# Designs tried in a protein design chat: VH-VL binders against p14714r889to1111. Part 44

Target 1, 223 residues: p14714r889to1111
Amino acid sequence: YLRHEVKDPEKAISFLQDLLHSSGLSEDQKRLLRTSVLCREQLAKVISDSDIEGIEEGYVELDCSEFGLQESLEAVVKQVMELSIERKVQISCDYPQEVSSMRLYGDNLRLQQILSETLLSSIRFTPALRGLCVSFKVIARIEAIGKRMKRVELEFRIIHPAPGLPEDLVREMFQPLRKGTSREGLGLHITQKLVKLMERGTLRYLRESEMSAFVILTEFPLI
Short names: E, the ipSAE of ESMFold2; O, the ipSAE of OpenDDE; V2, 0.75 times the mean of E and O plus 0.25 times the DockQ between their complexes.

## First folded at step 21 (VH-VL; framework fv_ontamalimab)

Design j4 (at its last look DockQ between E and O 0.71; V2 from the best seeds 0.77)
Fold by OpenDDE, look of step 21:
Structure j4 (fold): chain C 223 residues (1-223), chain A 118 residues (1-118), chain B 112 residues (1-112)
Amino acid sequence: as target 1 above (223 residues)
Amino acid sequence: QVQLVQSGAEVKKPGASVKVSCKASGYTFTSYGIHWVRQAPGQGLEWMGWISPYSGNTNYAQKVQGRVTMTADTSTSTAYMDLRSLRSDDTAVYYCARSDYYKGMDVWGQGTTVTVSS
Amino acid sequence: DIVMTQTPLSLSVTPGQPASISCKSSQSLLHSEGNTYLYWYLQKPGQPPQLLIYEVSNRFSGVPDRFSGSGSGTDFTLKISRVEAEDVGIYYCMQGTEWPYTFGQGTKVEIK
């Protein structure tokens, strides 16, 4: 039902985005439009997911294509801006300079989904105190594979102030799904499973006295 | 300072119920779980169950399933363990303990002695 | 249920000498995410249990470095490099990998 109902609006949004693209936009407007397109595509992919069990069991296939890491990260940050503003929690982004030119081969939409969920959760469970900040760090390690091929190991570190996620959500993230799993827990669990589908993908959650952090590791071919 | 303070000793008759409280302080109550562990006189530790103050989700040991109810009041940061249909073999010191997903039971209450005798 | 078996059940140690306690689980405590949820607790006389080691080998805050945990899968060990008088009590291993959580029988450590 839901998939059917959102189909037409999604198509309309897509159509409007195409019209805007051809209407003569400034560079900044083009950038915003591109971000909106990525968000729409991510939305469409998530809605298309009909088999949570498939995700749980790792049967979902990744749709790989070339994408720019910078654009992906921008889409992720934009997805959580509303919550950030609402909760008065600042987001501090720390990307190396090479990210701006980094072209990767992989499933960008799944990457966006993973990063947006973890970032969103981090903001959600940060105390609503003015001045608190969630740090979104990206570490890139380029590895040469032979003479002609390169890969990049990416570490995404999302650091948020204590107390961090409730124990129950952390448990739900890493433990098998059960009846009564919370909405938040389900999202985190799916996120964890999606990370595992990625090349050398790992997701850790760290809890310390002053801070907590999501740490996501994955590897992509560098184009 | 993180601490758990439990209610005082209880003496009950067989068939009665007991409700032990565990007041938490010094941390965000909903961010951690609460376990209940009991220890019969001269015996080892026995896990009874777990509750998430955040969600209210619980998990009970089979041995006490049907007789135990764990609750948490977020407004007072207090966890409760209600044990019904008490038997002599329920005589024990009952502990509440704060739980972290990784660190396990990292902070314990002082214990509550429950004596069941006719 | 995962059965935790400790050996020995009692240990008498001369102060300054090392001690070692074994804990074996009936099944692997390695979780799918890669963590092993094995814990060591010490219950001193007349006191509640206190956490010593979490996740096999991590010392809890305030725990002296003479305590160390090791192991993997189903076999775990708690070591005390030099036993002190304050180390007297009952040591318990516990698994937190799956419900229900289960404790070992406990190992009573005494000073000679």
Scores: ipSAE 0.890, ipTM 0.945, lowest interface PAE 0.5, mean pLDDT 94
Fold by ESMFold2, look of step 21:
Structure j4 (fold): chain C 223 residues (1-223), chain A 118 residues (1-118), chain B 112 residues (1-112)
Amino acid sequence: as target 1 above (223 residues)
Amino acid sequence: QVQLVQSGAEVKKPGASVKVSCKASGYTFTSYGIHWVRQAPGQGLEWMGWISPYSGNTNYAQKVQGRVTMTADTSTSTAYMDLRSLRSDDTAVYYCARSDYYKGMDVWGQGTTVTVSS
Amino acid sequence: DIVMTQTPLSLSVTPGQPASISCKSSQSLLHSEGNTYLYWYLQKPGQPPQLLIYEVSNRFSGVPDRFSGSGSGTDFTLKISRVEAEDVGIYYCMQGTEWPYTFGQGTKVEIK
């Protein structure tokens, strides 16, 4: 099993930053190493791939802690920014301060992984034309069980221009893995499984005449 | 509007091959899959397979595995079903249908009659 | 392969009366993701099949509200609250939960 082989992408990024600081590289070599986007994306996918067997069988336990939603959402946007620039696709964020200022108890890294993958996929399947936009919306419903205990249901909508994901990728996202599953399909499948591990987690992909959307529901204790 | 237009009727002898075309219009061809379904005279519907024009991936019914090839030409927005080594029991109307992951086969072609007789 | 069994295979209905068609699968159609991929199609005389119901109970666009689907697991039902002349044809259930997709044997509905 490869679960204990999961590597922290922060450690890999820190190593690259230390290498840049330690000199001995030409300016051209330093420029090639300054972008951490490719390395971070590759390392994040390697970590996700090493979890595949546990995620597919449902053995992965969420790693819960207190976290701020605003910081998580900002991290997600940063993680996809270079693809957004490369494809000339704007990201429009729509969540009120009262939602983004929430502190939650849950698995922050898995939430970021889910949101980053769906956002990246939305950008990939948005035509590379000026002025096209991917909307990232967060909606909250607070459920109180008395004054002391509160939970929040979060709905994440990642909306992009039609036609959106090809049907085969939607199929790979939801159907059992098989030989020949694409890299994009595998990433989406892992994401779907991670959403199911979340409390009350559901994922649906909507295809409509003018737009398509990922709709992700999950629930967290509200701190 | 969304439509699938199939090629015309064919008469074949046993052992021959047939290639049925399915031309799509009114939607982005690579965004949806294509199913093929046949119906022998007086019989029910039989699923034959599916193809993704996006990836070229296919899945075939076991009964026709090894004799069928499904392809898609994105430049003409046309799907094809090639059935080889024809037998009399391949006589049927062959339908193509657009595949949506949730809605299933939501748009159907008009059907292509293939008659296999000696 | 999942076997789909429809009952009855033929149904004669007085115009304006209700009709009910049963479809049973050889195994649960509940997908691990939580969806049930059970479909109903109508094939009118001389026409290709047309989608009526998807995911057990959702009416496809343009399908009259006299059609309704229900069920779960292995047992499913299509109901027509008031059968009209345009409803004549052969009704098929189909599962899309796993490859290969399979159809029921069909239910011919006709007007008395």
Scores: ipSAE 0.704, ipTM 0.867, lowest interface PAE 1.1, mean pLDDT 85
ESMFold2 (binder alone), look of step 21: mean pLDDT 94; pTM 0.956

Design j5 (at its last read DockQ between E and O 0.76; V2 from the best seeds 0.82)
Fold by OpenDDE, last read:
Structure j5 (fold): chain C 223 residues (1-223), chain A 118 residues (1-118), chain B 112 residues (1-112)
Amino acid sequence: as target 1 above (223 residues)
Amino acid sequence: QVQLVQSGAEVKKPGASVKVSCKASGYTFTSYGIHWVRQAPGQGLEWMGWISPYSGNTNYAQKVQGRVTMTADTSTSTAYMDLRSLRSDDTAVYYCARSDYYRGMDVWGQGTTVTVSS
Amino acid sequence: DIVMTQTPLSLSVTPGQPASISCKSSQSLLHDEGNTYLYWYLQKPGQPPQLLIYEVSNRFSGVPDRFSGSGSGTDFTLKISRVEAEDVGIYYCMQGTEWPYTFGQGTKVEIK
């Protein structure tokens, strides 16, 4: 029922975005529009996920295409801005300069989903103390494969102040799903499974005395 | 600074119930789990169960399944272990322990002696 | 249930000498995410257990460096390079990979 009901509004949003695109926007407006398009597409993909078991079992295929990493990261950050503001938790983005020009081949929408979920969780479980921030750091390692091919290993590090996620959510993230899994736990679990679907994808959650962190490693062809 | 303080010793009759409390301090109560482990006189450690104060989710050992209820009060940062239908072999020191997903049971309470005797 | 088997069950050591305790699990403790949830605890006389080693080889805060843990899969070892009087007690290995958590039988360490 929900899938059917969301289709028409989603299509309408898409149509409006197309109209806006053709309306003579400034560069900044174009960027915002692009971000909104990416968010819409991500939404549509998530809604279309009718079989969570497929993701859990790892038989869901990724939809790969060319995408800009910076645009992806912008979409991720925008998705959590409302919560960031509400919780008064600042997001500190630390991207290498090359991110602005990186064109990758992969499933960007799943990447956005992964990063937005981990960033959202980090913000959610940051103590309600003024002045705390969540660090969103990207590390890129470019590797040449032959004369014409390049790949990039990306490390996404989402660092948030201790104590971090509740133990139960960490457990739900890494343990098999069971009856009674929380909403947050399910999201994190799916995130973990999605990362595993990506090329050389790994997700770790570090828990130290002063800070915790999601560490996501993935590899993409660099275009 | 992290500390778990348990309630005092209990003496119960067979068939009775006992409720042991574990007051946590020095850390964010909901960020960690609580395990309960007991030790009969002269015996080893026996895992009883686990509770997440955050979600209330629990996991109990089969041996005490049906007789044990673990709860957590986030407002007071206190975990409780209720053991019903007590029998003589339930006589033990009962420990609560804070748990981290990676570090396991890293901080333990001082223990609560529960004696079941007719 | 995963069965944890410790050997030996008792050990008498001369102060300053090394000690070694083995812990074997009935199945691999390696979890899917790559972590191995094997723990070592020490229960000193009249005290609650205290964490010594977590995840096979990590010393818990405040634990002397004479304690070390090693192993993988199903075979684990706790070593004390130089046993001191304060090391007297019962050592337990524990697995936290699967429910239910399970302890070894315990190894009683005494000083000669």
Scores: ipSAE 0.908, ipTM 0.959, lowest interface PAE 0.4, mean pLDDT 95
Fold by ESMFold2, last read:
Structure j5 (fold): chain C 223 residues (1-223), chain A 118 residues (1-118), chain B 112 residues (1-112)
Amino acid sequence: as target 1 above (223 residues)
Amino acid sequence: QVQLVQSGAEVKKPGASVKVSCKASGYTFTSYGIHWVRQAPGQGLEWMGWISPYSGNTNYAQKVQGRVTMTADTSTSTAYMDLRSLRSDDTAVYYCARSDYYRGMDVWGQGTTVTVSS
Amino acid sequence: DIVMTQTPLSLSVTPGQPASISCKSSQSLLHDEGNTYLYWYLQKPGQPPQLLIYEVSNRFSGVPDRFSGSGSGTDFTLKISRVEAEDVGIYYCMQGTEWPYTFGQGTKVEIK
């Protein structure tokens, strides 16, 4: 069954592209389909990454291109929706149109991977009780370098109810990999290393009395 | 309120073992680590080890490796340190402390005096 | 193991005057993620240690602002801008950058 889903992804992508062009889908439906293709491309990239040692040492090459931030954020939310429904945890998004409409130059798929993993972890460690919420905030600070060149510092905050992640998972996220590292710890560790590859990338996990949060900083050229 | 309450003082002979308890209250026990730190009379602080109540993972100081076992019982929110093959230089006050990854050991127990003498 | 060395080992100060304690590590405490896990603890007479400063310069909740930490790499300093009677005790630096965690020898602070 997993074999079937992976065996011919290029043929499946080609079929979806043909369906998009030959169907009577609305523009909203076409946008959703293109976003779904982007999510599948991210998954294929993650599955094909076999060099955890390269990621840990920081040797992985980023695949940079122009991308729209809105599409990336939508893809991230869609990727975590199943777990959100399963655990009855609501996701509250707080990013203004000015931020989400930005077009950036960078590795879109790795950004989605980073945000999806931190969102999934936040949902996973939120008690399965009705009414609990994970907050996804995006804050932008624009920096003009010259009259024609602009950069934006993006701050992603993924906030969830206290107590949040166990200390040992936070430790596994930042410490060198060991043979006894948990699956959850490995995913977070890879995420932390990917953030380090981003320009001025930093990742911090905050623990406060009422809430805990992932805080991710990175910069992109603004197009 | 957050607190750690340790078991009472112990007097032991060389070669015996001691098991000190540390009962946590006022917070989610599995979200924080537990460290054990000892202080011999008139001396400074010596880190002995750490345990995650969440995973059961441990790390022990080299000097006590092989003689110490740290455990955590999540059903009672209690951490334990079992120190075996006691020697006179194990005489100390033993503290437990909870830890956050960034803030470190932020809440300490009251200490448990262990005296090892003939 | 990272060795932590404090100076001075004893300090006698007039109330209201400043005090400064140095802590040096045998190797850099900068973690590869960019953080420096250097802590300061105070052990008042007859009490367990209490956290004052974490990550070099951050005051723990409830710690008066007369306490400040600074430094980088291998050299760190705790300053008390105006020493009060309640500040008497033994101050320890500690590193948490790598296992095993290690403490300095302690600096005993007394009032003249």
Scores: ipSAE 0.759, ipTM 0.894, lowest interface PAE 0.9, mean pLDDT 86
ESMFold2, look of step 21: ipSAE 0.743; ipTM 0.886
ESMFold2 (binder alone), look of step 21: mean pLDDT 94; pTM 0.956
OpenDDE, look of step 21: ipSAE 0.886; ipTM 0.944
ESMFold2, fold request of step 22: ipSAE 0.743, 0.742, 0.718; ipTM 0.887, 0.885, 0.879
ESMFold2 (binder alone), fold request of step 22: mean pLDDT 94, 93, 94; pTM 0.950, 0.952, 0.954
OpenDDE, fold request of step 22: ipSAE 0.898, 0.897, 0.896; ipTM 0.953, 0.954, 0.954
ESMFold2, last read: ipSAE 0.734, 0.750; ipTM 0.883, 0.893
ESMFold2 (binder alone), last read: mean pLDDT 94, 94, 94; pTM 0.952, 0.953, 0.956
OpenDDE, last read: ipSAE 0.904, 0.904; ipTM 0.959, 0.955

